VH-VL binders against Probable inactive ribonuclease-like protein 13 (RNASE13). Designs and how they scored, part 15

Target 1, 136 residues: Probable inactive ribonuclease-like protein 13 (RNASE13), of Homo sapiens (Human) (q5gan3)
Amino acid sequence: MDIKMQIGSRNFYTLSIDYPRVNYPKGFRGYCNGLMSYMRGKMQNSDCPKIHYVIHAPWKAIQKFCKYSDSFCENYNEYCTLTQDSLPITVCSLSHQQPPTSCYYNSTLTNQKLYLLCSRKYEADPIGIAGLYSGI
Key: E = the ipSAE of ESMFold2; O = the ipSAE of OpenDDE; V2 = 0.75 times the mean of E and O plus 0.25 times the DockQ between their complexes.

## First folded at step 13 (VH-VL; framework fv_romlusevimab)

Design n2 (from k1 with heavy chain D31E; at its last look DockQ between E and O 0.03; V2 from the best seeds 0.00; counts 0 for: pae O 8.4 > 2, placed apart)
Fold by ESMFold2, look of step 13:
Structure n2 (fold): chain C 136 residues (1-136), chain A 124 residues (1-124), chain B 108 residues (1-108)
Amino acid sequence: as target 1 above (136 residues)
Amino acid sequence: QVQLVQSGSELKKPGASVKVSCKASGYTFTEYAMNWVRQAPGQGLEWMGWINTYTGKPTYAQGFTGRFVFSLDTSVSTASLQISSLKAEDTAVYYCARSSYLDYWNYYHGMDVWGQGTTVTVSS
Amino acid sequence: SYVLTQPPSVSVAPGKTARITCGGNNIGSDYVHWYQQKPGQAPVLVIYRDSNRPSGIPERFSGSNSGNTATLTISGVEAGDEADYYCQVWDSSSDHYVFGGGTKLTVL
């Protein structure tokens, strides 16, 4: 396994937090394409992840959700919590209308609750996102 | 140096029980899941399930939810498979194999380290 | 249950290229892992996440995955490559690992 692809607070802050949300100039290929290309380069990973979530909220606000976590997510081997508030999130999804090898992403801005992963070693640190809450 | 060492082969009669152990070394035991894989004589590999090595919570594949019990002793970095009420059809090689938990991108990476296998023979 | 289909056997002359297929409904949307098993030995991971080689696996081993078919490719086949080969996925709908039935590679 590539250690740079493991669940952890360094990866989470680097890859999943963008506050305030960066506005890319005209001529840029869209928010997710720039971000996913930068992240894959930083993680030294040539894979095209199918979905990625980016939170547009202050780090300290995100950290507070993990201080109240009391659920354990077995498949991640980490604590987890459903955030009590909806958060502004960009969803980066791999496009089906482009060649798969291009790693082209569509961007969707939404406001939803999410399943936040919280470090079992350091309960104060958010370390990843398992997914979005699919209820209303 | 990362390795999984399994207990020796077992010859059992129908109706008995057997416990196969798998001792891990060279890595942090609680950071990887432990899988059990069965291979009957002349057959392919069959995933039996896995156990979370931090919580001790097992997950069993369909068909393995009865007579098969996964357990841990984390103080000695050991996972165990108990098979009760042995049947002739339980004759197989049983492997332990470690795998990573879900990564940052929400994917598994397969089973990178395997034990040598333990042959369980059930003969009347 | 999710089923991965492999040919029971493949024969290849030494120095040629072996291709071992793994069929599954929309298998290209998931990661495929490949294992080599020689007689009397434990399986060895040779490809993970479709196309990545673990340390110590020769560059002759490669993998691809798209649509309904994943393929393990072994170029310049040697006698020592004679083994059973298994594909594997994690099936998120069942929360289970699934193995293919295995393919015996014979080098003749």
Scores: ipSAE 0.662, ipTM 0.856, lowest interface PAE 0.9, mean pLDDT 87
Fold by OpenDDE, look of step 13:
Structure n2 (fold): chain C 136 residues (1-136), chain A 124 residues (1-124), chain B 108 residues (1-108)
Amino acid sequence: as target 1 above (136 residues)
Amino acid sequence: QVQLVQSGSELKKPGASVKVSCKASGYTFTEYAMNWVRQAPGQGLEWMGWINTYTGKPTYAQGFTGRFVFSLDTSVSTASLQISSLKAEDTAVYYCARSSYLDYWNYYHGMDVWGQGTTVTVSS
Amino acid sequence: SYVLTQPPSVSVAPGKTARITCGGNNIGSDYVHWYQQKPGQAPVLVIYRDSNRPSGIPERFSGSNSGNTATLTISGVEAGDEADYYCQVWDSSSDHYVFGGGTKLTVL
């Protein structure tokens, strides 16, 4: 696996994997606000991403889904796979009430299948999330 | 308009405690980590550690554990450094400085905004 | 621990080019940041991620990083550039920011 994909996988792990799910003290405005602040800071991105997914499962469990990918996601130009199992996920969605200089998010905890982006067709590492499976 | 304003100079005796405050303005406080940097007289910059302004989790550099405590008051966008059991060797200028949140790949940003510094003098 | 090595001092005549080096084991694989500190003032970020200038920093300031050496270059040095300069990296192995020892730039 090339350096780019390795970086992608590590970045994905850092930004989208939280296992076990971190607990915050009472009074926190939200799980996603902190996470997205971290993400934006790391990425040097002043824009507010519309949506972000965080998986609360062991890395090895997630890697298993990228052992084999029989699909290719054209929009991402990457191999992708639908997880066979539902995973505990926090969905961070950009709030409609948005201050000019900040990014605020709503958090939703759910259990759903998701489309993983994989670094290659076989024996790959997850490098991203294309979206959640809606059952359609 | 983005700035960090620190509390004023402190003169303390050995064994006393001091608390330096750093108030942020002009940006969202929780979108940046807050670092603390020490500079002894005539010496270089020393990274003391940083605190996650959202979770409140502090990370202390080697040599700055025990007597040094980072804290937050997010309601007023303020980070604080408390030093207990002060020693003469603690005499220095202490800076707060913001940076992007750090992880395995966080080479992307340095400390782009600094407080003006707080001089702490410890003398008998 | 990660160690950054800077020359203690560099002297340059006005209008000339100053080069301040920052040595580190395979530092070229890391992003290096540079800070300027004038006497009695707080440090100012002048270069981030090897070669990027923050807003407000003159184009006279540039940076490069390869191999074991990062370099801050100041062209057309002015009297106002006299200051201490510090390089910095984030050490991922220890999760620490690490500063160099600093270099005093004297404008002759």
Scores: ipSAE 0.014, ipTM 0.621, lowest interface PAE 8.4, mean pLDDT 89
ESMFold2 (binder alone), look of step 13: mean pLDDT 91; pTM 0.938

Design n3 (from k1 with heavy chain D103N; at its last look DockQ between E and O 0.60; V2 from the best seeds 0.54)
Fold by ESMFold2, look of step 13:
Structure n3 (fold): chain C 136 residues (1-136), chain A 124 residues (1-124), chain B 108 residues (1-108)
Amino acid sequence: as target 1 above (136 residues)
Amino acid sequence: QVQLVQSGSELKKPGASVKVSCKASGYTFTDYAMNWVRQAPGQGLEWMGWINTYTGKPTYAQGFTGRFVFSLDTSVSTASLQISSLKAEDTAVYYCARSSYLNYWNYYHGMDVWGQGTTVTVSS
Amino acid sequence: SYVLTQPPSVSVAPGKTARITCGGNNIGSDYVHWYQQKPGQAPVLVIYRDSNRPSGIPERFSGSNSGNTATLTISGVEAGDEADYYCQVWDSSSDHYVFGGGTKLTVL
């Protein structure tokens, strides 16, 4: 069955889109530690992902970028597009692990264009992020 | 049962061509990339490149951009490696191996299923 | 240009722990996969993404990856573990897989 593409878009919306950005109280954990703990629990993922991107823009605006995708990203086996505009994003970078279950992340807020992955199966819905545009 | 079954070993003369086939079963062929890996006698593993099984677009490692051609027949879930103008140094075992594409987290899961290997011997 | 360096051989007494290293510049920022290959056989994936075991791989196989070194660890080594072991990464700068040169594990 083709269920994984439906789930992929749902997970991307749930785990990578936070608009307007949630403002957690100052304290122990920080934005990325809270988010990544939720995400790993949701995905039942025991690994500590080394990097994760969160977009702070409306979902409908993000969907629109994929509507005009004109490239295929062979390494991902999905369509892809570079966003027309820079978007506010949080980059969650793994700083260290405390075995067996704890992952600790640094948070960096930035504004950059990014490469969206757009589903080849389901009307080009966004399903992930291939990376940030460095502006080389 | 996920498996990759390769065509039989071949003895060739220099200048000839050979085609190694790799038939996949037990999974959706177009959801995984197909890699080709060479192992010369007494040597280590060398990645030759891969082919995207959805688009048919090959990517060749440096040093394999000439006489080596990857192809597909998706109707029978088969990937093929053709080597033209065979040289003695092409003597090796050739493996097909499937791998995931880059996932949501931007990483690969490695090559989890391998064919049994096809020995190509080139002698004069 | 990206090169993974493995020792050509490692010898370990039965029941002891073998450690096979894979060196690379900042390899800790990559995900490392490990393969076991016995004579005349195809390679078998034994560790993926640094430390994960595929189904059917014994718990005595483990992996780690930090800094410039990834390590495959085999505890309680048995004669059946004699094989060549290869590390592998995806090099994102070249969009290529890269294998290490391989390590022959001898149990004696």
Scores: ipSAE 0.607, ipTM 0.836, lowest interface PAE 1.1, mean pLDDT 87
Fold by OpenDDE, look of step 13:
Structure n3 (fold): chain C 136 residues (1-136), chain A 124 residues (1-124), chain B 108 residues (1-108)
Amino acid sequence: as target 1 above (136 residues)
Amino acid sequence: QVQLVQSGSELKKPGASVKVSCKASGYTFTDYAMNWVRQAPGQGLEWMGWINTYTGKPTYAQGFTGRFVFSLDTSVSTASLQISSLKAEDTAVYYCARSSYLNYWNYYHGMDVWGQGTTVTVSS
Amino acid sequence: SYVLTQPPSVSVAPGKTARITCGGNNIGSDYVHWYQQKPGQAPVLVIYRDSNRPSGIPERFSGSNSGNTATLTISGVEAGDEADYYCQVWDSSSDHYVFGGGTKLTVL
């Protein structure tokens, strides 16, 4: 695996994997807002991503899906695969209200299959999420 | 230094074919998708589709299937648009424009580099 | 099909602020890009992902996007800003780029 893919996988793990899911009080909106603030800082990017997915499953359980990628996601120019199992996911969606300096997000918990981006066709590491199986 | 240079103007008769080329320089050709955009005289911009410069897979927008073919010559960092069975309504300026592939942030960057455009005139 | 609606034309006096809107169903959930096209020239990206300026684009150009409307704002309008402006989104449902109809900005 090349350095770029290693970095991608590491970033994906850091930014999109939270297992077990951190527990916040009911109604707390800090999960996505805090995470996305961290992401923006980590990536040195002031942009506010429209959507971000966080998977609450062990890394090894996620890696197994990239053992073989039967598809290629053209839009991402990466190999991808549909997870055979549903995974617990937090969906961070950018609020429609334009933030002045910080990005504000809504959090949605779901359990769905997802399209996982893989670093290569075989024996790969996850590097991203293309979307949820629902077509989101 | 990053630029797209398109082939020159074309004058064709109905039923003929034309091939417009778009040569990229100043960047890694396969790092960006290549889009084709049509603009008829006095009209707005129309996205024709794009081609994955790495896989070579073209995606055509509705209305641009059949007679329109996207192709690549990666060895010379060139994308091409071929239009067959030309019609008068194909008269337009055709642009190539690069765009980033999606990343894990799930966003695009727009078309940040454009060719200068190629005028294709179809007339009897 | 995703449809982006722009006013056909907008007029503004020099030094004033021009606002060009781009309407779309829940467009705020999409990234909007804006292009400037002067007569006889290729389009130029002036705003990407709602509110970001490419290098070389003056700070006079800004963008916003929320709800059903994206807006390109040009402050301190100059004669050189007279052009056609197009909004654009990537429609994830159809995997298509979609352009607005374009807006002719006239500097009075």
Scores: ipSAE 0.424, ipTM 0.846, lowest interface PAE 0.9, mean pLDDT 91
ESMFold2 (binder alone), look of step 13: mean pLDDT 91; pTM 0.941

Design n4 (from k1 with heavy chain D103E; at its last look DockQ between E and O 0.03; V2 from the best seeds 0.00; counts 0 for: pae O 3.4 > 2, placed apart)
Fold by OpenDDE, look of step 13:
Structure n4 (fold): chain C 136 residues (1-136), chain A 124 residues (1-124), chain B 108 residues (1-108)
Amino acid sequence: as target 1 above (136 residues)
Amino acid sequence: QVQLVQSGSELKKPGASVKVSCKASGYTFTDYAMNWVRQAPGQGLEWMGWINTYTGKPTYAQGFTGRFVFSLDTSVSTASLQISSLKAEDTAVYYCARSSYLEYWNYYHGMDVWGQGTTVTVSS
Amino acid sequence: SYVLTQPPSVSVAPGKTARITCGGNNIGSDYVHWYQQKPGQAPVLVIYRDSNRPSGIPERFSGSNSGNTATLTISGVEAGDEADYYCQVWDSSSDHYVFGGGTKLTVL
């Protein structure tokens, strides 16, 4: 496995996996804002990503979905797979109202299947999320 | 089916303004950033900057500040480049090209879909 | 600012292998993308993330990246491969996409 891809998978783990989910005080709205601030810092970029997904499941439970990818996501030019199970997910969505110097996000908790991007076709590691499954 | 279609060639005089449009189809417009790339005759590709199609925030590369303005009409999935106070050196082909937002996979993709280019000629 | 250096031109006989280099300080730590531009046409992404081919790109096209040099390799060169080729990286320090100067590939 390419070293950059390994780094990519590591970054995905760091930025998109939070298990168990960190608990904040009631009314705290800093989960996504804090995470995305860290992400922006790591990416060394001031832009505000439109959306970010955080999975609240063990890493090994996520890796197994990339054991075999039977699909290819053309829009991403990456192998991808639909998770067989719904996963607990925090969706960080960029708010339409932004402060002048930071990115503000709304957080939504959901339990859905998702399209997982894999590092290769076989025995791969997760490297991203293409989106959530909208079907039943 | 995913494509970017740009407006037609432009012939302008120095000091005039031009607006090049780039209409996206076949995908969700706001899921990808829109880049602008300039290519002067016989020269290489120059990244002019990009615009966040969701927030509308433009980012301009060095050398492309002031007279260059990126804008959006999301209702028709269209990005636009406006150049004011045109100069002869602005004569070039201008391309729009989509890329992933500057997130994790921005490093993976590059610019995977390009418009056909718009020739802007500035002459007296 | 980040600078990518390409040879201005490369010539190759039909059926032979062409190699186009892209030099940059520690470029091996960055993902490099390659674009093909034929005369009068828009650029086409032919390699992304150092060595991956988009759908529709022939297997004759390959890429590598290590140290200070990224390389686009075109095996079994055909007349139709005559074009300008550009390497590209995202420079996170400046928040800029950076193109190489381009290489004109001539098929003899």
Scores: ipSAE 0.102, ipTM 0.771, lowest interface PAE 3.4, mean pLDDT 89
Fold by ESMFold2, look of step 13:
Structure n4 (fold): chain C 136 residues (1-136), chain A 124 residues (1-124), chain B 108 residues (1-108)
Amino acid sequence: as target 1 above (136 residues)
Amino acid sequence: QVQLVQSGSELKKPGASVKVSCKASGYTFTDYAMNWVRQAPGQGLEWMGWINTYTGKPTYAQGFTGRFVFSLDTSVSTASLQISSLKAEDTAVYYCARSSYLEYWNYYHGMDVWGQGTTVTVSS
Amino acid sequence: SYVLTQPPSVSVAPGKTARITCGGNNIGSDYVHWYQQKPGQAPVLVIYRDSNRPSGIPERFSGSNSGNTATLTISGVEAGDEADYYCQVWDSSSDHYVFGGGTKLTVL
């Protein structure tokens, strides 16, 4: 019934989860450039997002973090939780800014805890990432 | 038709209270945040804060944490602004405006639907 | 306290292009929204997230945002475009929306 909820969880799974991590062919413009190009096309997005996170863990493992949430993120109007474990994450960061239609991204692999957004409606499925744990 | 319809203009004396209502229609009330914006005569727009329409939790901008109270009646899709202990400096047009919550990649979409405004005049 | 600076007025001849600026320290790192307000009326969103037009806004309206300046551009200006124009950001450090002071566009 809730088209917004269905789109949100499907987009999060499609755009932010990649397990096992895909290897692109030699000569391809890098991991993040492929992902961000696909995302811009799918979302009909004309800007170059400055940062994007991709989690390299099984979807079911990520879903478990949202089953118990003790926080609500007012700005997102969704529940949120800090993951108990660090997760392997690729950080796609905008670099080498060219003319507006040419977005170029660097890929950085890291292992961090993160703040998940958890749906407040049907099922507590993960629907986004609010940020990484800074620790300080 | 997505609409926000505000209550009528008010003439008040200093020290009185006023309640401005904002009735929403044509959309799911709890899916969008409700903002309050003030515009004093001849001046620009000033964001007063917003209320989360799902939780009822208000957030007030600096300078609006005292005499200003945001509230909801979700059964009739209505947000309200109450101003107590009115002062001459409260004379303004008060707007309600909805906005989407923060979305993917931390996107905000601005305030896409506005009420018609309610003029509150505080005069001796 | 994050401050957005707009020129108080801009005058442009019919059919010409109007450019209304919104200055802020590193404003290019924030998403900028633009509103049109005609006398006695509520504001209307004309650009969101720097460069996106809501449904029903003419293609003559466009926006950009980089460095310390966001710009609302109105090509082929018509008399009906006379209004006050406000820029707005979400300031993530305070979790507050902030409006610019407004620019009065006059079509000669």
Scores: ipSAE 0.514, ipTM 0.814, lowest interface PAE 1.7, mean pLDDT 86
ESMFold2 (binder alone), look of step 13: mean pLDDT 91; pTM 0.944

Design n5 (from k1 with heavy chain Y104W W105F; at its last look DockQ between E and O 0.45; V2 from the best seeds 0.56)
Fold by OpenDDE, look of step 13:
Structure n5 (fold): chain C 136 residues (1-136), chain A 124 residues (1-124), chain B 108 residues (1-108)
Amino acid sequence: as target 1 above (136 residues)
Amino acid sequence: QVQLVQSGSELKKPGASVKVSCKASGYTFTDYAMNWVRQAPGQGLEWMGWINTYTGKPTYAQGFTGRFVFSLDTSVSTASLQISSLKAEDTAVYYCARSSYLDWFNYYHGMDVWGQGTTVTVSS
Amino acid sequence: SYVLTQPPSVSVAPGKTARITCGGNNIGSDYVHWYQQKPGQAPVLVIYRDSNRPSGIPERFSGSNSGNTATLTISGVEAGDEADYYCQVWDSSSDHYVFGGGTKLTVL
């Protein structure tokens, strides 16, 4: 695995894996708002991503899905695979109500299969999420 | 320094074929998808589709299937658009434009570099 | 299919602020890009992902997107800003880029 993919995998782990699910203080902006604030700071990016997925499962349980990628996600130009199992996921969706200097998000908890982006075709690490099986 | 340079204007008769080339320079060709955009005289921009510059897989927009073929020559960082069985309504300026693949944040960045356009005129 | 609706034309006096809208169903959930096209020239990306300016684009250009409307705002309009402006969205449902119909900005 090249250094770029290693960085991608680390970033994915840091920003999209939360196991067990962290609990933010009650009334403090909410799960997604806190997470996305952290993400924006970590990535040094002022943009507000429209959607962000957080998986609440052990890393090893997620890695196993990238043992073999039977598909290639052209839009991402990466190998991808559909998880065989549903995973607990928090979906952070950008709210249409935005203050000038912040990103506010709605949180949705769900259990769904998802399309993982994998660092390579075989024996790969997850590097991202292409979407949920529902087509979201 | 990053630029796309397209082939010159074409004058064709109906039924003929044309191939427009788009040569990329100043960046890694396979890091960006190549889009094709058509603009008929006095009309707006129409997305024709794009080609994955790494895999070579083309995706055609509705209305641009059949007679339109996207291709690559990666060795010279060149994307090409071929139009067969030309019709008068194919008269337009054709642009190539690069766009990023979806990134980690799951969004596109728009078409940040455009070719200068290639005028294709189909006339009897 | 995803449809982006732009006014066909907008007129503004020099020094004033021009606002070009791009309507779409729940367009606020998508990233909108804006292109400027002057006569005889290729389009130029002026705003990407709703509100970001590429290098070289003046701060006079700004963008916003919420609800069903994205807006390109050009403050302190200059004669050189006269052009056609197109909004664009990637439609994830169809995996298509979709352009608006374009707006002719006339500087009076």
Scores: ipSAE 0.643, ipTM 0.890, lowest interface PAE 0.7, mean pLDDT 93
Fold by ESMFold2, look of step 13:
Structure n5 (fold): chain C 136 residues (1-136), chain A 124 residues (1-124), chain B 108 residues (1-108)
Amino acid sequence: as target 1 above (136 residues)
Amino acid sequence: QVQLVQSGSELKKPGASVKVSCKASGYTFTDYAMNWVRQAPGQGLEWMGWINTYTGKPTYAQGFTGRFVFSLDTSVSTASLQISSLKAEDTAVYYCARSSYLDWFNYYHGMDVWGQGTTVTVSS
Amino acid sequence: SYVLTQPPSVSVAPGKTARITCGGNNIGSDYVHWYQQKPGQAPVLVIYRDSNRPSGIPERFSGSNSGNTATLTISGVEAGDEADYYCQVWDSSSDHYVFGGGTKLTVL
């Protein structure tokens, strides 16, 4: 068994960047349910991720944040940086009001700084999001 | 084939030191953390801590922040546990076990490969 | 700090279903991993992230996790399933792994 995390900037771009933000119709069960259904199908993953972040900014702007990376995040085994500016993001969080097998998500739009993961191997490209900055 | 092979069992006197080695094969050593887990006779599993195999930075669980030292030799894909000033209560089986780092979903995946264990016996 | 509570033992007849619980405050918000340890052997991961089976683990092993309880379920229990079973979580507040105390499964 090889429980190996396979993070690539291509997957991160595809699954965590949505710019300009797609406007799903109300009958589509909300933004996050559409997005998370697409992501789970593409990754062939039967899990319901507890939380997922989507950035609504141009990829080039996101790439530039990793050029300022001065920290190493030991638990991720990757370089990391707190973004200099707040970014428009959607937080997709798994709803506890429905059966776990339904993978139903709440969507929250916010504007916050975030912890961006930057590849230690190649190109220093963005490869993930560790979380949001909670403030002082 | 992914494998962790530990050094042989040790019989030691109180106050001595011991070094348990754990050699990895079949995977990229620096892509997984290395954990150390203790099991005293007839007792459950105790997490002692881990070492980041890329940076070499150890993290010790509470109660293991003194006489226990984790180290690496990445040139031979080996992690080591050194225990100094051995006490009778250090008598146990010591396991190395690899674990994933956090993935981009922010999840750990558990300890999927374990060494066979090294018995350390501390006797008068 | 964070404690996982398991029953010390569970007995089940051959061919029946065993359920081993792991209690923790709001454990349903964490991912739970399960290990099997037979006498004299190293632990083996049998369930990870609540309900996923590593390759080589038979389908009769399953897991669930909600509220304050995670459960390892073994259907069609065989004599070869006699072992100690441990649950485990990552406690994000301490940045530590935590094991439960273990449950001895006996097949009568």
Scores: ipSAE 0.556, ipTM 0.832, lowest interface PAE 1.5, mean pLDDT 87
ESMFold2 (binder alone), look of step 13: mean pLDDT 91; pTM 0.937

